# Ledger of designs, part 22: VHH binders against Abasic site processing protein HMCES (HMCES)

Target 1, 269 residues: Abasic site processing protein HMCES (HMCES), of Homo sapiens (Human) (q96fz2)
Amino acid sequence: CGRTSCHLPRDVLTRACAYQDRRGQQRLPEWRDPDKYCPSYNKSPQSNSPVLLSRLHFEKDADSSERIIAPMRWGLVPSWFKESDPSKLQFNTTNCRSDTVMEKRSFKVPLGKGRRCVVLADGFYEWQRCQGTNQRQPYFIYFPQIKTEKSGSIGAADSPENWEKVWDNWRLLTMAGIFDCWEPPEGGDVLYSYTIITVDSCKGLSDIHHRMPAILDGEEAVSKWLDFGEVSTQEALKLIHPTENITFHAVSSVVNNSRNNTPECLAPV

## First folded at step 1 (VHH)

Design oe2 (from oe1 with K99G Y101S S102T G103R S104L; framework vhh_ozoralizumab_d1)
Fold by ESMFold2-Fast, scan of step 1:
Structure oe2 (fold): chain B 269 residues (1-269), chain A 118 residues (1-118)
Amino acid sequence: as target 1 above (269 residues)
Amino acid sequence: EVQLVESGGGLVQPGGSLRLSCAASGFTFSSYAMYWVRQAPGKGLEWVSEISSKGGSTKYPDSVKGRFTISRDNAKNTLYLQMNSLRPEDTAVYYCARGYSTRLFDYRGQGTLVTVSS
């Protein structure tokens, strides 16, 4: 998973993240650094994306079931990194394989500190290899969406304008992530950065790509992944597995260049 | 380098009409949704119209619905706002904007002043 769409306006995104805390109280996640949120149809590693994490990471004695939403850098910078420029990191931390997550120090250490987050996106992109050519077919992959009575389906056969009407009630993709905190050795703001945990593709996606992000399907899974005050690392890792509750459609090659940031990136072709 | 240049503002009497234009350059105009936003003296920015990248969908707040019409000419890289039945409360600097939503813009022009007064 190396490319996502997260284009919703801040208030629409916030409402899409409504939840219940442990006391059963309805809540919206509280923002940290909201001005750092940069919506885009075509997000690549090193850009910022919104993540959910437990309030307990920021406030001693806070209810661990309460949620913060914060923009974080995609590409985990370990707390031990000693250079002044995080782009100088010698290895790729965009994704973290579920089968080796407890073997890699860059991921095992933040997991031990409860640094679990839920990465938010409209959906993600994958490129299917086509036989006999070097061309790849991009697909936009996302949760099945609720269909409205009047408009009908939002499938690939629908007009691109149907997608504009769906965004107000879009079900965000919720991916399991691990984050870490890096303090620049020469001073400055603490950098929060994350990696997306990956698993083997489900049957439905196997013809597109062999790997997929670990998707947390539903509020129970999201709550357990985030609640590091009550849910141990061992219990949380039981949530990490492929899901079949996913859909997709082919998109234009416009998405191939990460500099292209338009609705055409995710429109059906 | 993205540029948005508004024109067509001026003084008009209540009940009058005015057409604003915005010349876009430095990006693929036909790939972006476009917006008109305004700022009245001493107030914050207010969204007044939205148009999809190909022009098939438009949206308006209740304050201007039925009076304002947004349109675009992708061949000319130009955005328009037709304003009819103007009211004193429509007095504002009007900005052409490129963005992701009615609340999130990445570029806007320098604006054109519209004054509705007797």
Scores: ipSAE 0.000, ipTM 0.114, lowest interface PAE 18.5, mean pLDDT 85

Design oe3 (from oe1 with R98K K99S Y100H S102Y G103K S104G; framework vhh_ozoralizumab_d1)
Fold by ESMFold2-Fast, scan of step 1:
Structure oe3 (fold): chain B 269 residues (1-269), chain A 118 residues (1-118)
Amino acid sequence: as target 1 above (269 residues)
Amino acid sequence: EVQLVESGGGLVQPGGSLRLSCAASGFTFSSYAMYWVRQAPGKGLEWVSEISSKGGSTKYPDSVKGRFTISRDNAKNTLYLQMNSLRPEDTAVYYCAKSHYYKGFDYRGQGTLVTVSS
C-alpha cells in the first residue's frame, strides 16, 4: 500500500471516528496538531495522514481505551536515525511486512513500546499489471458501504452536494500501523511517523495485487490494536491477517500523478 | 470463564448507607481495573466507579462523587462499593464489572438490587 485517499473535512472525519471507551461512554477522538491535517484524494508516502492512537501515549495516567487523532508522517523514521533530513533514510519504511515485523529493528523496537496506531483513509489505491501490455489499471479499494444508496460505488453522485451525502456516513478504512518518535539531532519538534503493516492479499484482491494492508475490520479489532495498556504485542499481532471484507472499482489514470488532488482520482470509470 | 458475584444490596431509607461486595474468579484479579455500574428500572447502564489494578487510583462521575467509595482487596479477589447519603435516584441493580472493549461492561455478574425509598 503506497497511495491512499483521505479527503474528508476535519469535522466529518472526526464524527466518522466516533467510538465507545471502556466505560461504554460515547466519545469523539481528541485532536493533536489538527492544523497539520491536509485532506487529499491522493496521499503518497512522506505526506501526513491522520492516525488514531491511545491517549496513554501522551498522558501517564490516561485511560488506555481513550483515543487521540493526530497527523503523522507516512514513512516511519526510526529513533536511531542520525541525519537531519528524514527524507534521506535509505530504507523504505512506507510498509512493514507482517512476516518480518519482529525481525526488523526499525519496527520491533516501537512495537515493543506499544506504539500501535490505526491509519485512517477513505480507501487505498493499487495498480493492476495488465498481461500483454505495459499499462497498469488503477483501482480504488475500500470497505463495503452499507449506509449509502450506491453501495460499492461513489461515482454516481449528480452534483457536489450529492457527493457530501455519499461521504456523510462513509465507513473509513482502518489499517494497522506502527509509529515511532524521532528527535532531530539539532533540536526541534519531535517527528511522529508511521508505517502500514502489509499481509498477503485476500482471494478477492489477488487479481489486482499480491499484497494488501492489514485491515482491522470492526471496532473490536480497532480497540484491541490501539489499547497497548491492556493488550500485549503478542495478542495484538493475532489481529494481523488478510481480510475479504473489501470492495473496489477501477479509476482513471488521473490518480497516477500524486500531484492530482480531485474527486476524479477515485471516481469509477 | 470470568465470574463475578455481587452481594450486599437491599432496601434503605434516603440518607442511609450500604456496602456492596463482589467476589471475582476466573481471571488474575490483581492485574485488571474493576468497575461498578448500575441500571435503574427502564434505563440503560450507568458507570458509577472505577479502580486501578493495584488500588492506587479511583474515578467517579459527578452524580456519586463524594458519596460513593470504591475499594478492593486483591488478596481476597474482592471488590467493594461503600455507598453513603443514598438518594431515591440511586435505586438500581448494581453490577460488578470488567470492561470488554467497545461493548463496555459485557463482563458483569448477576447484580444486586439497591432500593432507596421511604
Scores: ipSAE 0.005, ipTM 0.383, lowest interface PAE 10.0, mean pLDDT 86

Design oe4 (from oe1 with K99Y Y100T Y101L S102G G103S S104K F105P; framework vhh_ozoralizumab_d1)
Fold by ESMFold2-Fast, scan of step 1:
Structure oe4 (fold): chain B 269 residues (1-269), chain A 118 residues (1-118)
Amino acid sequence: as target 1 above (269 residues)
Amino acid sequence: EVQLVESGGGLVQPGGSLRLSCAASGFTFSSYAMYWVRQAPGKGLEWVSEISSKGGSTKYPDSVKGRFTISRDNAKNTLYLQMNSLRPEDTAVYYCARYTLGSKPDYRGQGTLVTVSS
């Protein structure tokens, strides 16, 4: 997973992240650095994306079940990175393989510190290799969505104009991530950056791509992944596996160029 | 710097009890799962118990389950191991540990010796 959509306006995104803390209190996540959130239909590595993480990472003695939402750089910069410019990191940390996460220092160290986050997206894109041609078919992959009367019939929802009406109650894709905190050697603000954990594709996605992000399906999985105060690293990693609870549709080649940021990027073809 | 200091070990008769303590400093203790591990003479390191960062979950191997109880006091940055019905095979140096995922702790204390003998 190297491309996502996360286009919801901040208010809509925040409401889509409504949750219940350990005491049963209904909450919205509290924003950190909200001005850094940049909605887009076509997010690539090195851009900022919103993630959920435990409030306990920022406030000593906070309830670890309470959530912060913060934009973080996609592409984990390890805390030990010693150069002044994080863009000079020579290896790709966009994704982290689930089968080797314990062997890689860049990921094992932040995992040991409880630096787990949930990466938010409308969905993600993958490119299917077409047999007998050099062309690739892009697909938009996302959670199954609940139909409402206001969204109308399937035919109405398939038109580009009517697609925008489905966003009011969109179920966000929730992907397991690991983040780290890097302090510039010359001083300056701490950089928060993340990687998305990847697993083998489920049967439903195997014809599109051989890998998929580790998706946390439902509030129990999301809560356990985030709550590093109550859930050990070993227990949390039991949540990392393929899921079949996803859907997809083909999209146009407009999405291929990461500079294209329009609804056409995810509209059904 | 991160420091873990164990205490409470000693000589005890079979069937006796001991309570080990570990004083933690140099990190936010309440944010980390903590572990007790032990090393018997001439043997390798053996995991003994695990406790989640807020104390809501504990785990034990079959060898000590029902006899040992791990607990923590996050206000005092202290980890405990209550050991009951001690057996000669429990003789070991006991270490307080903080783990990343895997087989080796990222921090371990100096250890405290527990000898179970007549």
Scores: ipSAE 0.000, ipTM 0.121, lowest interface PAE 18.2, mean pLDDT 84

Design oe5 (from oe1 with K99H Y100S Y101W S102Y G103T S104G; framework vhh_ozoralizumab_d1)
Fold by ESMFold2-Fast, scan of step 1:
Structure oe5 (fold): chain B 269 residues (1-269), chain A 118 residues (1-118)
Amino acid sequence: as target 1 above (269 residues)
Amino acid sequence: EVQLVESGGGLVQPGGSLRLSCAASGFTFSSYAMYWVRQAPGKGLEWVSEISSKGGSTKYPDSVKGRFTISRDNAKNTLYLQMNSLRPEDTAVYYCARHSWYTGFDYRGQGTLVTVSS
């Protein structure tokens, strides 16, 4: 997973993340650094994306079931990284393979500290190799959305007015992530950065790409992944597996250029 | 018992300003997103602003964007609506409403009347 859409305005995004804490109280996640949230139809590695994480990471004795929402850099910078520029990191940390997560120091160490997060997106993009050509077909991949007779599908969105209606009550994609905290050696604010855990593709996605993000389908899975105070690393890793509860449609080549940030990036073709 | 009590309405000339307040009690105010909605004479309810539970995000329809500002003081359990550049079409009863995932909003106050007339 190397490209996402997360375009919802901050207030809509926040409401889409409503949850119940361990005491059964209905809550909205509390923001950290909300001004760093930048909505986009075309988010690439090194950009900031919103993630959910446990309040206990920031507040001693906080209820570990309470959630914070914070923008984090996509591309995990390990706490031990000693160069002044994170872009000089010699290996790619955009994704973390589920099968080797406990073998790689960059991921094992933060995972051992309970640094689990849920990466939020409208959906993600993948490029399918087309037989007989060197070109790739991009697809937008997302949770099935609740449909009404009047809502139609995202494939029916053919005008600006229809596009706004498509996003009403959109179910956000919730991907399992690991984050770390890096202190710049030359001073400055602590950098929070994340990686998306990847698994083998489900049967439904196997013709598009051989890998997919580890999707946490439903509030029980999201709650257990985030709650590092009550759920051990071993138990949380049982949530990491392919998911069949996804849908997709082909999109135009506009999305190929990460500088393009328009609704056309996810429009069906 | 959830209670929402609006105040601050009145008669104002076109181009004028008013600040509405809503005093909330009977629930954890800081845990809920809040709305201002209005009903003009002979018309249905119209949403005019919303604010997240901690006040970090707000949203407005085009009809009031740039003229109205929603804000909240969670320490005082109070919601506000600053209305500037008022127009005759803003004449309505304004209601404070509490967010509900199930119904859009579940509680609203008694309302406060805003009349914009020369």
Scores: ipSAE 0.000, ipTM 0.088, lowest interface PAE 21.6, mean pLDDT 84

Design oe6 (from oe1 with R98K K99L Y101R S104Y F105P; framework vhh_ozoralizumab_d1)
Fold by ESMFold2-Fast, scan of step 1:
Structure oe6 (fold): chain B 269 residues (1-269), chain A 118 residues (1-118)
Amino acid sequence: as target 1 above (269 residues)
Amino acid sequence: EVQLVESGGGLVQPGGSLRLSCAASGFTFSSYAMYWVRQAPGKGLEWVSEISSKGGSTKYPDSVKGRFTISRDNAKNTLYLQMNSLRPEDTAVYYCAKLYRSGYPDYRGQGTLVTVSS
């Protein structure tokens, strides 16, 4: 997973993350650094994306089932990194393979500290290789969406003409992530950065790409992944597997250039 | 582990009736609002009914209002959908759903097929 869309306005995104804590209380996640959230149809590594994480990471005695939403840098910078410029990290930490996560120091150490997060997106993009040509076909991949009376009953939910009507009730893609905290050697604010865990592609996506993000399908999986105070690393890793509950459609080549940030990036062709 | 198992679908003639059932397990059923949603061939998911946690309130879209009735038996952890005056456009796979937020199915089952043909 190397490109996503996360374009919802902050208030819409916040409501889309409504949840229940351990005691059954309905809540909205509380923002940390909301000014760093930059909506975009075309998010690439090194940009900031919103993630969910347990409140217990920030408050010693907080209920570990309560959630914070915070923008984090895509591309995990390990806490031990000694250079002053994180862009100089020699390793690509955009993704973390599920099969080697406990073998790689950059991921094993923060995972051992309970630094699990849920990466939020409208969906993600993948490029299908076309035999006989050097061109690749991009696809937008996302959770199946439910029709509601609020979104209207006429028109296709996935048509470009009707996309605006579905955003108010869009089901966000929830991907399993690992984050770390890096303190700049020269001083300054702590940098929070994340990686997306990847698994083998499911049957439905195998013709598009051989890998997919580890998707946490539903609130039970999301809650267990986030709750590092009650759910061990071993138990949380049981949630990491391919998911068939996904849909997709082909999009135009405008998405290829990460500088393009318009609805055309995810519109069906 | 949250599990939802739908049953009761089948082939019916227009004007006919069917009663769908959903057996829920792995969570405190009586604490959650429940939903029926459907997916017609080649179409997206469509919400068709909802019921509050204790059964005190129900909601329906205009497309099924007056024809469909949602109900629940919290003692048996079972959700029902009584469908009357069925039409060809009601042909769909019907899913029982627990939503983590309004408007989105989270813990839906495998579904049960309802075919209404003349």
Scores: ipSAE 0.000, ipTM 0.180, lowest interface PAE 15.2, mean pLDDT 84

Design oe7 (from oe1 with K99G Y100T S102K G103Y F105L; framework vhh_ozoralizumab_d1)
Fold by ESMFold2-Fast, scan of step 1:
Structure oe7 (fold): chain B 269 residues (1-269), chain A 118 residues (1-118)
Amino acid sequence: as target 1 above (269 residues)
Amino acid sequence: EVQLVESGGGLVQPGGSLRLSCAASGFTFSSYAMYWVRQAPGKGLEWVSEISSKGGSTKYPDSVKGRFTISRDNAKNTLYLQMNSLRPEDTAVYYCARGTYKYSLDYRGQGTLVTVSS
């Protein structure tokens, strides 16, 4: 997974993340560094994306079921990294393979500290190799959405203007992530950065791409992944597997250039 | 493991009736709003009915209002949809679905096919 859309305005995104805590109370996640959230139809590695994580990471006696939403850098910078410039990290940490997560020091160490997060997106993009040409067909991949009289229908969305009507009740894609905290050796603000865990693609996506992000399908899975105070690393890793509950449609080549940030990036063609 | 298993679909004549059932397991059924949604051939998912966690309120779109009735039995972890005065346009795969506070559904079953044909 190397490209996502997360374009919702902060207030709409926050409401889309409404949840129940352990006591059954409906809550909205509390923001950390909201000014670093930059909505975009076309997010690439090294940009900031919103993630959910347990409040217990920030407050010693917090209820571990309560959630914070914070922008984090896509591309995990390990806490042990000694150079001043994170871009000089010698290996790609955009994604983390589920089958080797406990073998790679960059991921095993933060995972052992409970540094699990849920990466939020409208959906993600993948590029399918096409017959006989060097061209690839991009697809926008997202949770199935319910059509209501208020929210409209994804199946009927045929233009950017029609997509505006769908976003009011959009179900965000919730991907399993691992984050770490890096302190610049010369001083400065702590950098929070994440990687997306990947698994083998499900049957429905196998014709588009051979890998997919580990999607946490539903509130029970999201809650268990985030709750590092009650759920061990071994138990949380049982949530990491392919899912069939996903849909997609072809999009135009406008999305290919990561500098293009318009509704045309995810509109059906 | 959350499971929703629909049953009761089949072939019926226009004007006929069917009752769909959904057996829920793996979660506290009485704590969630539940939905019936459908997908006609070649079309997207359409909301059909909604019921609150304790059964105190129900909602329907105009397309089925007065013809369909959603109900639940929290003691049996079962959701029902009574469909009366069926029309050819009601032909679809019907899914039982669990509601969330995130504006959308988090789980749905594998579906049951309802065909209304003369």
Scores: ipSAE 0.000, ipTM 0.322, lowest interface PAE 13.4, mean pLDDT 85

Design oe8 (framework vhh_ozoralizumab_d1)
Fold by ESMFold2-Fast, scan of step 1:
Structure oe8 (fold): chain B 269 residues (1-269), chain A 119 residues (1-119)
Amino acid sequence: as target 1 above (269 residues)
Amino acid sequence: EVQLVESGGGLVQPGGSLRLSCAASGFTFSSYAMYWVRQAPGKGLEWVSEISSKGGSTKYPDSVKGRFTISRDNAKNTLYLQMNSLRPEDTAVYYCAKQPYSHTYFDYRGQGTLVTVSS
């Protein structure tokens, strides 16, 4: 997973993350650094994306089932990194393979500290290799959304503008992530950065790409992944597997250039 | 804690009628739009009807328009679905769903009530 969409305005995104804490209380996640959230239809590594994480990471003795939402840099910078410039990290930490997560120090150490997060997106993009050509077909991949009323009258039912109406109650894609905290050696603000755990593709996506993000399907899985105060690393890793509860459609080549940030990136073709 | 309890399902012959009820608790019922959704055997979830928070607006897909009527009683925290002219293809488990904070109504749906339309 190397490209996502997360374009919802902050207030809409916050409401889309409504949840129940351990006491059954309805809550919205509390923001940290909300000004760093930059909505985009075309988010690449190095940019900031919103993640959910346990309140217990920030407040001693907090209820570990309560959630914070915070923008984090995509591309994990390990806490032990000694250079002054994180862009000089020589290995790619955009994704973390599920099968080697406990063998790679960059991921094993923060995972052992309970630094699990849920990466939020409208969905993610993948490029299908086309046989006989060098052209790749991009697809937008996302959770199934509930159907709304079908118009019975003459209108632009199949037009891209009708797609925009579905965002009001969009079910966000929830991907399993690991984050770490890096302190600049010469002082300055702590950098929070994350990686997305990847698994083998499900049957439904196998014709598009051989890998997929580890998707946490439903509130039980999201809650258990985030709650590092009650759920051990061993138990949490049981949530990491392919899922079939996913859908997709082909999109235009507009999305190929990461500088393009328009609704056309998501529109069905 | 949000709770939704559906009832009123059963076996009915084609052309018959049933009235489903949903008892809601744990939230301010009158502040949310409510939905009926269904899942036929071996099929995905399909929305059936929508009603605004005060009952002033209702919406239906073509498959049930003119046959089903959604209504609510905010004083009793109860949602209803009147189903007339039932067809075999209406056979499904019917779920009551609260307007979600996200597009997935499933996280706040009840246990469901089975409707079987057969001779």
Scores: ipSAE 0.000, ipTM 0.118, lowest interface PAE 17.6, mean pLDDT 83

Design of1 (framework vhh_ozoralizumab_d1)
Fold by ESMFold2-Fast, scan of step 1:
Structure of1 (fold): chain B 269 residues (1-269), chain A 118 residues (1-118)
Amino acid sequence: as target 1 above (269 residues)
Amino acid sequence: EVQLVESGGGLVQPGGSLRLSCAASGFTFSKYAMYWVRQAPGKGLEWVSEISGSGGITKYPDSVKGRFTISRDNAKNTLYLQMNSLRPEDTAVYYCARYRSGTYFDYRGQGTLVTVSS
């Protein structure tokens, strides 16, 4: 997973993240650095994306089931990184393989500190290799939606009014992530950055790509992944597996260039 | 097509009991957390109870904890709310709702009216 869409306006995104804490109180996640959220149909590594994480990461005695939503840099910068410029990191930390996560220092250390997050997106993009050519076919991959009940029909033949209504009730993709906190050696604000955990592709996606993000399907899975105060690393890792509850459709090559940020990036073709 | 159909509402005296049922169809019921939510006259939606897909985890707000019990029968695709020690403040339309991460709920039924009055 190396490209996502996360285009919802902040208020719509916030409502889409409504949840219940451990005591059953209905809540909206509290924003940290909301001004750093930049909606885009075409998010690439090194850009910021919104993630959910436990409030306990920021407040010593907070209820670990309460959630913060914060923009974080895509591409985990380990806390031990000694350069002044995070873009100089030699390792690609955009994704973290589920099968080696406990063997890699960059991921094992933050995971041991409970630094689990849920990465939010409208969906993600993958490029299918075409036989006998160097060209690849991009696909937009996302949860089945309330108003899109058949796979691939995200609003084909929908009016502009119907298209607007799709996003008001859009079910966000919720991907399992690990984050870390890096303090610049020359001073400045702590950098929060994340990686997306990846698993083997499910049967439904196997013809598009051999890997997929670890998707947390449903509120129970999301709550357990976030709640590092009550759910151990070992128990949380049981949530990391392929899912079949996913749909997709082909999109145009407009998405190929990460500078293109328009609805055409995810429109069916 | 997802459908949720509530039943069991009615008029009951303070201190009385009612059992609400919700018949679910059009989806794999056992894989979804389910909610009961209510709306009192002139007020907004209030969360009443939650149950995990397996039924192993249940949650309640303090306003109903100890008085209400949520349960489910996954073989029958049915959700239940047992309401005991009812109070006039419990008067509301009660909705069965399917919860999904990213929205408070994606589907709810048409509701069943519960009136607690002497």
Scores: ipSAE 0.000, ipTM 0.097, lowest interface PAE 21.2, mean pLDDT 84

Design of2 (from of1 with R98K Y99G R100Y S101T G102K T103S Y104W Y107P; framework vhh_ozoralizumab_d1)
Fold by ESMFold2-Fast, scan of step 1:
Structure of2 (fold): chain B 269 residues (1-269), chain A 118 residues (1-118)
Amino acid sequence: as target 1 above (269 residues)
Amino acid sequence: EVQLVESGGGLVQPGGSLRLSCAASGFTFSKYAMYWVRQAPGKGLEWVSEISGSGGITKYPDSVKGRFTISRDNAKNTLYLQMNSLRPEDTAVYYCAKGYTKSWFDPRGQGTLVTVSS
């Protein structure tokens, strides 16, 4: 997973993340650095994306089931990185393979500190290899959406004209991530950055790409992944597996250039 | 192809003022936070100022707060840094940078030299 869409306005995104804490109280996540959130139909590595994480990461005695939403840089910069410029990091940390996550220091260390996050997106893009050509067919991949009489979710994949209405009740894709905190050696703000955990693709996606992000399907999985105060690393890793509860449609080559940021990037062709 | 071209540097007396400009091309300027960073002789890069894509939010370190003002003209794809009450320790090559956070930026150009001396 190397490209996503996360275009919802901040208020719509916040409401889409409504949840219940451990006591069953309805809550909205509290924002950190909301000014850093930049909605886009076409987010690439090194851009900021919103993630959910436990409030306990920021407040020593906080309830670990309460959630913060914060923009983080896509591409994990390990806390031990000693250079002044993160672009000098010699390793690609956009994704983290589930099968080797406990073997790689860049991921094992933050995971041991409970630095689990849920990466939010409208969906993600993958490029299918086409036989007989070097051209690839892009696809937009996302959760099945609930169809209602009053919402724009009916026939979401059928008409580009209806896409503007479907966002009112869009179910955000929730991907398992690991984050770390890096302090610039020359001073400045702590950099929060994340990686997306990847797994083997499910049967439904195998014709498009051989890997997929580890998707947390439903609030129980999301809450357990985030709650590092009550859920151990070992138990949380049991949530990391392929899912079949996913859908997709082909999109135009407009999405290929990460600088293109229009609804055409995810419109069905 | 992202291009950033800094200009406006020069020699100025302590207490003087300079206005730096950065001409941006190759990306949708209004969608990115922009930064001014500087490198003094023999030192590493130091963040100097930050402005959100819309221009509504600006941030400064204590070393320049109240003296420097960052601004942008999204219609002209241009970033500015107004520097007042300049001090000898402000002597540095100044770079503009497109970034995602003030710790994650990518200077593209050669920068513009600012020398503050008597």
Scores: ipSAE 0.000, ipTM 0.102, lowest interface PAE 21.1, mean pLDDT 84

